# Designs tried in a protein design chat: VHH binders against Salivary glue protein Sgs-5 (Sgs5). Part 20

Target 1, 145 residues: Salivary glue protein Sgs-5 (Sgs5), of Drosophila melanogaster (Fruit fly) (p07701)
Amino acid sequence: GQAVQETKIEEKPVSEPEIESEIKNSTSVPSKCNIYYRNYQWALQDCVCRCFQNECLMQIESDQRKKEGRSPFVPVTEELCRSFICKKCSVGFPVVAEFPIPAPCGCNRKPGSIATERFYSLCHLLKFSAENSKPFLTYSYCWPF
Short names: E, the ipSAE of ESMFold2; O, the ipSAE of OpenDDE; V2, 0.75 times the mean of E and O plus 0.25 times the DockQ between their complexes.

## First folded at step 16 (VHH; framework vhh_vobarilizumab_d1)

Design x2 (from q1 with A35G G50A; at its last look DockQ between E and O 0.45; V2 from the best seeds 0.00; counts 0 for: pae E 4.6 > 2, unsure alone 63.9 < 65)
Fold by ESMFold2, look of step 16:
Structure x2 (fold): chain B 145 residues (1-145), chain A 120 residues (1-120)
Amino acid sequence: as target 1 above (145 residues)
Amino acid sequence: EVQLVESGGGLVQPGGSLRLSCAASGSIFSINAMGWYRQAPGKGRELVAAITSGGRTSYADSVKGRFTISRDNAKNTLYLQMNSLRPEDTAVYYCAAEYSTPSGWLTDYWGQGTLVTVSS
């Protein structure tokens, strides 16, 4: 059949079926860090609030940004970071992101699973992630096919 | 204020090639990603290709193997090499960019478009 169309919700642009359907037990992120270690770090990514799962993951991505010629993250407190969350997001380039899901016990560091969610833009992803204290591991641009 | 200026459109026969350019200028803190959208008569704008500041690319299935996106970060210029053009590629092509400003806003900007016509 026909591909499922996304239903736009102002604060959450991903359709309900797509949110629930993409649970996995591995991620595309090649990392030496424990992706299930919750030690949230708050920083500004080019003046926009971003929450990271832990410092190890933040540092790896910061190093990758240096290789790409982009500015490093600016560490801030959670309180300050929340003042830098976009109020409204423009229609932009759709993205898909991977989120770490804790083990059922909720034990920190214990392996859980990976959820994949789609967003209408990086702005929508960053806003959702920061507002809900739900760090993502990675994202990539995608097409609405 | 950011300005995007597209160029390189025109009339070409099926099987031909065109190279589109998009120059970005203005009060730019950083450009996170750039891409090309197109709009044919009676259709909405659709994403054709995108590239991050680090060079990672993505393409719509309809153009894979025929179109190549690239950028020159030093010149803030985006390119789209279009080969093996087909009549269904006829559209106005728009450049778009995600960037932050010194005021700390993440936003998208659009150019005015450049027409590509593929016809004999």
Scores: ipSAE 0.117, ipTM 0.489, lowest interface PAE 4.6, mean pLDDT 79
Fold by OpenDDE, look of step 16:
Structure x2 (fold): chain B 145 residues (1-145), chain A 120 residues (1-120)
Amino acid sequence: as target 1 above (145 residues)
Amino acid sequence: EVQLVESGGGLVQPGGSLRLSCAASGSIFSINAMGWYRQAPGKGRELVAAITSGGRTSYADSVKGRFTISRDNAKNTLYLQMNSLRPEDTAVYYCAAEYSTPSGWLTDYWGQGTLVTVSS
């Protein structure tokens, strides 16, 4: 009786390629501004109220808009700005936004953390930010939501 | 009033390519983003690809590496290059844009859609 040596083919576990979800580079807030410096600024973005963490961040983004052929921000008072908060948002492109979180000590300018939040649209983000006086640093369009 | 008009849909074989176009016209204040949606028979409308005013692009996982969204701002035209098409890509494709208006940010302008059929 010839013993048929069953060669146990060791199936090498096909290492599932780690789909590195390259979260493509969130446009790093230019290193020139302190993202944790809270000096809230209010401006109109195309007649919509926008709150900024500070003037430096507002200016950088405003200059970027100019380079893109878009209207710059119009600085206004908080009171005036709030009158231009969107009352209604339509269905839009989902966005993810980054919010600066203060340091645990609550101290201004000290490094904190960054929270990422998802919104149904840019309109929803702007409305949320302005209504709650919570400026965001950056946003990106994302799918799926 | 803003109008979006899609074109370039049609019948294509699996593995084939197609290029969709969307012409935007009308009074706009600012374009924040444009995108392509699709709706397959019996399914809901889904975002396929989006492009920001700054040129940043985003894609659904199902089309990543196969589809490319681009925009010609001078022509106010949005494009979707679709390569390596699959039967599951069969859908009506809709153009959408997010505009800024004095009343706020909104995406209430849609095209009528263009049918893409991928079949052997």
Scores: ipSAE 0.222, ipTM 0.633, lowest interface PAE 2.2, mean pLDDT 86
ESMFold2 (binder alone), look of step 16: mean pLDDT 78; pTM 0.778

Design x3 (from q1 with G50S; at its last look DockQ between E and O 0.24; V2 from the best seeds 0.00; counts 0 for: pae E 8.0 > 2, unsure alone 62.7 < 65)
Fold by ESMFold2, look of step 16:
Structure x3 (fold): chain B 145 residues (1-145), chain A 120 residues (1-120)
Amino acid sequence: as target 1 above (145 residues)
Amino acid sequence: EVQLVESGGGLVQPGGSLRLSCAASGSIFSINAMAWYRQAPGKGRELVASITSGGRTSYADSVKGRFTISRDNAKNTLYLQMNSLRPEDTAVYYCAAEYSTPSGWLTDYWGQGTLVTVSS
């Protein structure tokens, strides 16, 4: 039936690589990744904690940063990442972010929906995303309010 | 100290094109995102286009398909290519950037603006 995938202390070989398929679910995000696949990746971007929806999405952004000559993401555990979440944020460039919402059945990888939420700055978005284990897909600056 | 300097504004006919530049200089650590804003006379400042460090772009509906934001990492410069200009695009255009500091703080910087006038 339905799959509920969590990080767990268990080793189990998987012989089905269905996850590599490209899925096109949104016009606002890269089309070759399944944006509804929850396989959270934790990394530091210039000492700031980032949570990514999955490895595919993290790799796309990592590749773009390499093309720009920017520092790479530093993969870390969730526990270490959380110590690098900003404690205080100033109001700055307001942003609107898109978040993937799981399918009603809760099945991983199945298409769900996209929700939007507004934040007072990128710092506020990053803090919220990391604290709640709620990766965003994309964001846009939206001033003036 | 971070400085943003816009250039490339001027007078142009409707339907014409113009390219704005924004050079970032000073104690640059890490640029997370850059954006172009504009402010028409008597109106509030509005977002025109943005680009993240990962290259993701966003555009206001009124400029979509006509304006293109881009970034040259080697020159540390942000561009706005404006095509098919209309009189309603007349405004002061501002460059803005969000930076990371060595202490992990995110902070915002703004340029002084460059005037674009679209008229017959």
Scores: ipSAE 0.014, ipTM 0.299, lowest interface PAE 8.0, mean pLDDT 77
Fold by OpenDDE, look of step 16:
Structure x3 (fold): chain B 145 residues (1-145), chain A 120 residues (1-120)
Amino acid sequence: as target 1 above (145 residues)
Amino acid sequence: EVQLVESGGGLVQPGGSLRLSCAASGSIFSINAMAWYRQAPGKGRELVASITSGGRTSYADSVKGRFTISRDNAKNTLYLQMNSLRPEDTAVYYCAAEYSTPSGWLTDYWGQGTLVTVSS
């Protein structure tokens, strides 16, 4: 009886091409502020808690809102701000946000890196940012999630 | 509640132009952003362009320089000017709005879509 050696054809896993969606990191963060300076500020954005990396970034964005005919940010204490964190979020536009990452030394103001994270909606981003005291620099809408 | 109604879709030749409109009704004052999405046959829905309440615009790389999103607040209408259309732009185009409550509750509203066909 000739033992038919079943040559197990190892199907090489077809490496799905990583669609590197080149999210061109247009860090449109105004060059006037140090994005790595951690001095967290808390403010209300249309009655929603918002955490900022520092006052310079908060002010720039607040001024931009004014130019756009929107309400400026209302500076508040952290404690008060947290009471205005959204408890629930509905389905919304998916967003990608940029977060400043500290330098490896942990030193304040020293250049670090930028992390990009995806969220189910702007509500989820704002909630995450405020709850964890993790300010984001900018965000953009994206689809799909 | 926000209602969105798209119009302006149709058949166009490659290199042609088309202008889509989206009429918004309801509580439009609480809209944070509006956007155009599209879904080609057999593909997922993708972002085409967005505009914030402040007028900040964003575009997909595939349409950048060819498409322009704009909003007329007096008419409560969102527009998508599409120039230099290509066969790959063929899709159902959807208008969408991100609506916010004072409590920070965000919802999205979608239109029914309008078909754009780019063919010779």
Scores: ipSAE 0.216, ipTM 0.649, lowest interface PAE 2.2, mean pLDDT 86
ESMFold2 (binder alone), look of step 16: mean pLDDT 78; pTM 0.774

Design x4 (from q1 with T101R; at its last look DockQ between E and O 0.49; V2 from the best seeds 0.42)
Fold by OpenDDE, look of step 16:
Structure x4 (fold): chain B 145 residues (1-145), chain A 120 residues (1-120)
Amino acid sequence: as target 1 above (145 residues)
Amino acid sequence: EVQLVESGGGLVQPGGSLRLSCAASGSIFSINAMAWYRQAPGKGRELVAGITSGGRTSYADSVKGRFTISRDNAKNTLYLQMNSLRPEDTAVYYCAAEYSRPSGWLTDYWGQGTLVTVSS
């Protein structure tokens, strides 16, 4: 009786390549501003209403726009700003935005969390933010999509 | 009305290079983002490369390290430098741009496309 040696093929576990999702560095909100300080500011971004968490954040982004050769923000009243909310948005490039979430205590300036939300376009983001008085900290395009 | 006009497409051998251009014209207030897309025969349209107003770039994995997107804001022109071209890069390449209009309307515009054929 020939003993058929069952060669146990040790299936080496195929180590699933860790898809290092290089989460490209979310443009860290400059550490100079308190992102959890709620003092809402209203301005026009290229004739579109924009709501900001506070003046410090608005100014930093406005200065960045200037460096990029873009128009700075134009501070306006909330009432005037809302008249410049887009009524319709076309299909655009999808974006992801970061929103400051208040601390559980609801206290101003205290550290909370950051929520990330996806929008169909920058227009949709701006509309949502302005209509709901929910400022976002930053946004990025969802590429590739 | 905003118009995008692609140019620079053509026939090239594998391993060759092409440079695509997209000239933007019309009533624009600001450019938020621009991108190159491509559509191969029998396939859907796919993103190739994108660039933000801040100059941040992104690439499809299939073209990373071979293609370079750049923009000249003064000329309102988008470029795609394509190196080490492969037969699988054969497609109609489209320019797209997200514009802010003076009215506050954000809109996407597309060109008519330019054909790139990579063949021996």
Scores: ipSAE 0.273, ipTM 0.666, lowest interface PAE 1.7, mean pLDDT 87
Fold by ESMFold2, look of step 16:
Structure x4 (fold): chain B 145 residues (1-145), chain A 120 residues (1-120)
Amino acid sequence: as target 1 above (145 residues)
Amino acid sequence: EVQLVESGGGLVQPGGSLRLSCAASGSIFSINAMAWYRQAPGKGRELVAGITSGGRTSYADSVKGRFTISRDNAKNTLYLQMNSLRPEDTAVYYCAAEYSRPSGWLTDYWGQGTLVTVSS
């Protein structure tokens, strides 16, 4: 069978600034790291479990936290990390996060796409990400004005 | 325990200025984000401005250009500079914060509010 293909065009010059969608081809994360490389790293972020896509991305964020004078991530095993997942989250400041989607082939390291997903709070995002072993690349507050 | 205490409210004439402060006290490991909300008489509570740990700010359209949110990390204090005040800015203003406790729990806290009245 034949599928209807005219819905997306693979990467070519993007002339339009600032666009938000459920699926997109790029992220605000620095290109130094391969965001599609799945090599999960587990750490505690202020005593709360955090799963990272790979060591390169974890190091980038660790360096930024150091510059801001914030606590470093504490590397731990997945088993220990899961003991530090919040059991209950209250609605708080909403966030939106970017998640890497693997290439259709499923090949590690191959460029794929980016999904965005909204959460009722940072707590909800951290809980979801750790429980499902689904690291996010970045998040930002979607202030509900 | 962490407490958020707002101050700086009062009576001011239209076109005047006021600075609100929110002092955070207690055991604070890290503050992820802070915000000012307000609640006018007979209305629901609405977000006025937010600021992240990295210093990124956001504002409601109704206050853009007139209000400035800022924070002093050394004093663990949040500010709201309110200029060109209008009668519709009359409300109880609340400070809110999302922070990490030394106990390892991520918690949101709210103050009890400070009243701002803009009237001749």
Scores: ipSAE 0.513, ipTM 0.766, lowest interface PAE 1.6, mean pLDDT 82
ESMFold2 (binder alone), look of step 16: mean pLDDT 79; pTM 0.795

Design x5 (from q1 with L106M; at its last read DockQ between E and O 0.52; V2 from the best seeds 0.45)
Fold by ESMFold2, look of step 16:
Structure x5 (fold): chain B 145 residues (1-145), chain A 120 residues (1-120)
Amino acid sequence: as target 1 above (145 residues)
Amino acid sequence: EVQLVESGGGLVQPGGSLRLSCAASGSIFSINAMAWYRQAPGKGRELVAGITSGGRTSYADSVKGRFTISRDNAKNTLYLQMNSLRPEDTAVYYCAAEYSTPSGWMTDYWGQGTLVTVSS
């Protein structure tokens, strides 16, 4: 057994799959950007709503996607983006994401901490992130072998 | 709707090889990740290998070094090269995909399966 569940909870938002959430001071994202700078950018990732922490981070990932031959992000307003949030998510290939947590004062740009959270699929992650205006810095598949 | 069709299964002797294919068709904008699962008689489905849209692969310990997952993005086709097959690899093999549609819908779909039998 691993944290992946393939029944019962496919369509509910999950911010923490049981007890595996972690709080850390650093991220695995290689970046020249200030990851604590909140200047939210809304875009479509393959026609699904995605919220980015700021323009710098969005541009870095956009450049990487172009090099890999993947479709670019399509910048949109927050209002339009929210109409592209998936209504139902099935349990799929689980992912782990890193979120920037603001400094205790809430001051923009000031270093805070990093939360790591697991989701039952990329759909669950994108839905959670967009619905709550909580951009993630990175994600990876945590295949449930 | 989406259809995943597996093929390439059959009967082989221990130590033999097979190459499975899974063709994805339907109204698909992109496929974010694909995987092979298998289900032996009387057991649950287990993950065998996964591959991301960026080409990163992962494998179950039981198949590492023997199986190779790959995909052809232009054809929306997933492959599993299985070498050094053992009787315990006998199972129905299923592919699965995480995909998105032009309307912004993201979901997973499962194929019908293809039978692999490893026996003398």
Scores: ipSAE 0.586, ipTM 0.788, lowest interface PAE 1.3, mean pLDDT 83
Fold by OpenDDE, last read:
Structure x5 (fold): chain B 145 residues (1-145), chain A 120 residues (1-120)
Amino acid sequence: as target 1 above (145 residues)
Amino acid sequence: EVQLVESGGGLVQPGGSLRLSCAASGSIFSINAMAWYRQAPGKGRELVAGITSGGRTSYADSVKGRFTISRDNAKNTLYLQMNSLRPEDTAVYYCAAEYSTPSGWMTDYWGQGTLVTVSS
């Protein structure tokens, strides 16, 4: 009786190519500001309400906008700002935003973590941020999608 | 109302080049981002290239190194330089823009598209 050697074809697991989405353009939050310092500031971004973690972060981004030939942020009271929250958002270009998460102790200025969240559009991000008083540090468009 | 009008499409041989333009007109307050999309026959619409208000660009892998997106803010015009064109680049190309309005409205606008045909 000839023993038929069943050659066990080892199915080499097709390693799914890790689509390294090179999110290359992570605008590094300028190292000059404490991203965990909670002193919320309110301003208008092109007539849309935006909440900032603190004045330092707001100013840096405002200055960057000026360099780009864009309108700077207009500081306003929280009450006034909230009147400029987007009422309706269209489906636009998806964005990813980074949110500072407080330290476990809840202490201000202490290092926490960063959460990344995806939104259907910049409008949705700004609306969410302002309505919930949850400032984001930076955002990028989700390209390609 | 904002209008986007694409131009520059046409018939080109493989390996050829085209330059698409998208002219924005109307009550333009602030542009957040602009992009080129394309839709090939029988396929879904896909992103080709995007550009932010700050000038950051992104490309689909299929067009990377061949296509270049650029914007002239003074002319309110978006461009797509397409080099080394391939038959698989045949599609209707659409211009899109995300705008902020003085009323706090953020909307996307689309052009009607321009046909690019790459054929021998």
Scores: ipSAE 0.283, ipTM 0.674, lowest interface PAE 2.0, mean pLDDT 87
ESMFold2 (binder alone), look of step 16: mean pLDDT 79; pTM 0.781
OpenDDE, look of step 16: ipSAE 0.258; ipTM 0.644
ESMFold2, fold request of step 23: ipSAE 0.502, 0.461, 0.583; ipTM 0.762, 0.738, 0.802
ESMFold2 (binder alone), fold request of step 23: mean pLDDT 79, 78, 79; pTM 0.790, 0.777, 0.784
OpenDDE, fold request of step 23: ipSAE 0.258, 0.201, 0.249; ipTM 0.658, 0.612, 0.653
ESMFold2, last read: ipSAE 0.464, 0.454, 0.572; ipTM 0.733, 0.731, 0.788
ESMFold2 (binder alone), last read: mean pLDDT 79, 79, 79; pTM 0.793, 0.788, 0.788
OpenDDE, last read: ipSAE 0.282, 0.234; ipTM 0.675, 0.638

## First folded at step 18 (VHH; framework vhh_vobarilizumab_d1)

Design y1 (from r2 with T107F; at its last look DockQ between E and O 0.30; V2 from the best seeds 0.00; counts 0 for: unsure alone 61.7 < 65)
Fold by OpenDDE, look of step 18:
Structure y1 (fold): chain B 145 residues (1-145), chain A 120 residues (1-120)
Amino acid sequence: as target 1 above (145 residues)
Amino acid sequence: EVQLVESGGGLVQPGGSLRLSCAASGSIFSINAMAWYRQAPGKGRELVAGITSGGRTSYADSVKGRFTISRDNAKNTLYLQMNSLRPEDTAVYYCAAEYTTPSGWYFDYWGQGTLVTVSS
C-alpha cells in the first residue's frame, strides 16, 4: 500500500494588500520653525489681517505662497493689521485649523500641544485668529462637505 | 460685482466625457478655493470636487477616478473634466468660489449652474 503523501499545500494567506491609507498630506508645519515659540507677527494676507505665531512660520508660509503664484504676506503693525480684520464673512467653505497650545508651564519654547478647530470659512478663521490674537499654524478645507 | 459663469454642460451618452468651465469675473483680488457642486433632480446639492489656491484637490467618492478638477489662475477659470459619465451623474452642476475683494472682505459666490444630462 503506497502511502500517498498528501502534500498539504499550505495556502499562504494572500495578505490583503494593506490599502495604504493615503496619508492625507497634512500640510506638516515645516520642521525648521519652533511652532511653540511665541513672538506674534502681524501681516496682511490678501488685504486681510492675519496673526502668526512667529516670524519663522510667517516667512515660510509667505515663501510658499510666492511659489504658488500667490501674493506674499505684507508685514504690518498690530494696530494697522487690526484695521484690516474681516468685517463680513459669508457662509463659505468650512475649514479646519491647527492651533499651537502652549505648554502647561507657560514656557515659550517648550513643546505644547496642537488643537484642531473647525470654522465656517477661512474668513471666520482669520477673523477669530486676529481678533483674539490666536495664531493658527495651518488650515485645510473640510472636503468633502 | 463678482460673477461665476458655468459652461460646457449638455447631453452625453453613458461612458462619454464632458468638460465644464467656470469663469470668474469682477472685483476679485484673489480666489482662495473653488469647487464644483451638483444637484440631481429631487436631491440635495452635493460636493463633486474642490480645489485650493495651492492646487490641492478633493473629490466625492462617487466621482473619484473619473472626474478631474483644475484651475487656470491666470484666466480665473475653473474646469471639471468628467470622464466615464454615468446616468447618476445627471445634475445641474454649480461652480462655487471663495474669494477676497480688494476691500479685504472674504465672500463665497455661486454660479447659475449648467445642466449635464447623461442618457442613452
Scores: ipSAE 0.499, ipTM 0.784, lowest interface PAE 1.1, mean pLDDT 87
Fold by ESMFold2, look of step 19:
Structure y1 (fold): chain B 145 residues (1-145), chain A 120 residues (1-120)
Amino acid sequence: as target 1 above (145 residues)
Amino acid sequence: EVQLVESGGGLVQPGGSLRLSCAASGSIFSINAMAWYRQAPGKGRELVAGITSGGRTSYADSVKGRFTISRDNAKNTLYLQMNSLRPEDTAVYYCAAEYTTPSGWYFDYWGQGTLVTVSS
């Protein structure tokens, strides 16, 4: 806005995601897709790089965004996508995301487990996910009232 | 440049109502979430209510049932309908948005603010 964007990231502890992480056997995502199928899709979510676990999951979320009146994802190559990863994220509204963890064998499509992790903002989540090629299944805002 | 401008504050008696607005303008590609914060004299800033682009809302316990947050996505405008106002609602109210532009990601925590005074 008109005000100077407030200074960020000075004395705050470096990592919030570590103490928020947990592993569980199921996801909150109501989906017909195989959430353990790794077939990464790269797209721009409002000009920011987003990596999806697979085509099925990308389509489900794309349909939900259309229902909400939000901009569609723009499919791109991984190379182009990586140039749209945010360099710096401001602290924003915190989010919690669910990540699929592969089965111990590492076999594609086989059921594994779910980790949850908290981030300082959607930007931090998108940056982490894209930089590490670690797609998340879902996220929600955790309003800190 | 992106701007957040709050309006609609004023002096009101306990039990009264006010409707706050926050207009977001500039080169905004999308607004992922918006919220109202407030800061009373001598107190820290606190989150009052939040709303996602899909319309899901959340409220601080102190305002639940009395305040309603809403947004007009076509106009990039955030609203706060404040009913049954109490003296403890007296504060400067600020809107915040988490948005993107073609050049990146922003969290614009500060407009000018709008003063709400509940007294008498």
Scores: ipSAE 0.576, ipTM 0.790, lowest interface PAE 1.3, mean pLDDT 83
ESMFold2, look of step 18: ipSAE 0.555; ipTM 0.783
ESMFold2 (binder alone), look of step 18: mean pLDDT 79; pTM 0.804
ESMFold2 (binder alone), look of step 19: mean pLDDT 78; pTM 0.783
OpenDDE, look of step 19: ipSAE 0.341; ipTM 0.700

Design y2 (from r2 with W105E; at its last look DockQ between E and O 0.30; V2 from the best seeds 0.00; counts 0 for: pae E 3.8 > 2)
Fold by ESMFold2, look of step 18:
Structure y2 (fold): chain B 145 residues (1-145), chain A 120 residues (1-120)
Amino acid sequence: as target 1 above (145 residues)
Amino acid sequence: EVQLVESGGGLVQPGGSLRLSCAASGSIFSINAMAWYRQAPGKGRELVAGITSGGRTSYADSVKGRFTISRDNAKNTLYLQMNSLRPEDTAVYYCAAEYTTPSGEYTDYWGQGTLVTVSS
């Protein structure tokens, strides 16, 4: 197991380390959807801007949130969504996210790939994803960490 | 803000069991994840177990198979069932949560801790 150590009581914005990325050919997201189909859906997740790769992926997560009794996503335009991007992120529980990388055009039917990237918290992930129009497929807390 | 209050700590013999509770209260919109950390005297805080709002759990290797984290969303309460306790588990146990405010800000909070002592 890994431990998170907190020595400072004063909370200040921390500098983010360079994001470590890993490439893989499979995702933990069920293959019910075409994860490389880009049809961005913008919504508010608990009043925070969230971008989804497409409607299919958004619907899967919506169904899961309903089962969990969580607030539904509120579909919005990209323009409105961007005004709800987090301005301040605390150092929370680190997450790792999976991002689709479509196959290069004309490359002998190579499948796309999956990049994994780590973030200091869900807030950092959501901010990065919305600011860069780079939807993630899924995330997991880095357990243990 | 969210307030986290731990309870259930105490003195227990090796091999015994304890159940820790952490009650979350205050003005919250959404709790994204909760976790138990511990800090032995003279050491840093270390993660023990975490749980997402969807119920997915994870454990430090040193406690896997002995501790069980769980969550009661209706009561906003986090639990840690600790079985087969060892003297090495002696520490102050802290509850932590990552949550979203109604204004869409993300933040985290830590409880004050509850002492678990495992000795004869």
Scores: ipSAE 0.241, ipTM 0.602, lowest interface PAE 3.8, mean pLDDT 79
Fold by OpenDDE, look of step 18:
Structure y2 (fold): chain B 145 residues (1-145), chain A 120 residues (1-120)
Amino acid sequence: as target 1 above (145 residues)
Amino acid sequence: EVQLVESGGGLVQPGGSLRLSCAASGSIFSINAMAWYRQAPGKGRELVAGITSGGRTSYADSVKGRFTISRDNAKNTLYLQMNSLRPEDTAVYYCAAEYTTPSGEYTDYWGQGTLVTVSS
């Protein structure tokens, strides 16, 4: 009786290609704030009017700017802020912004959805946001563009 | 008036390295983003690399891993370190900046460009 040596083919584990998770540095809105809480705040961003969804979001981003060596936001009244809305915008670098959409019930603190919109420039975004009292949560440059 | 002045262009051999600089001057209150573009002969202008005021960077696929964009805020200077240069990198390289003036004007500005030639 010839012992058939079962050659155990060691299946070399196919090393799953490390999907380099492109860490999309999604500027994740800090989890500490309710992004759907509407208590609009107005401030100057480098002498340009900006509307914020609420104080918490404004403060977090302001603090982040400080850490980056940038000027913090300057809180102002809505009336004063609107006087600093950009009068003229160049096409500039296109940006994508995220806007909080209220819950269908209209409740101020309930989770809604996020809308993404593209603008010709940060200036256009800031102008749109301020003129329409529509705060955005975050923005990113559309690179490559 | 804001001015962007590119420098550091020149002739380099394939596989060589070059460092471009862009000096920003004038009444700049805040720079929001800066970028390098290039235009090869007979081609359109294309983005090479961008950097936000917060230091986030982005690169064209064609230069990813070879080029590095950086900024010195104290010097108001943008840099492009170009390594492993290829003949297809031959172009006029332009510096661009998006900035805000103290008057609240929001605009972009472009340099005059610097020529990079990669040839054996």
Scores: ipSAE 0.330, ipTM 0.700, lowest interface PAE 1.5, mean pLDDT 88
ESMFold2 (binder alone), look of step 18: mean pLDDT 80; pTM 0.788

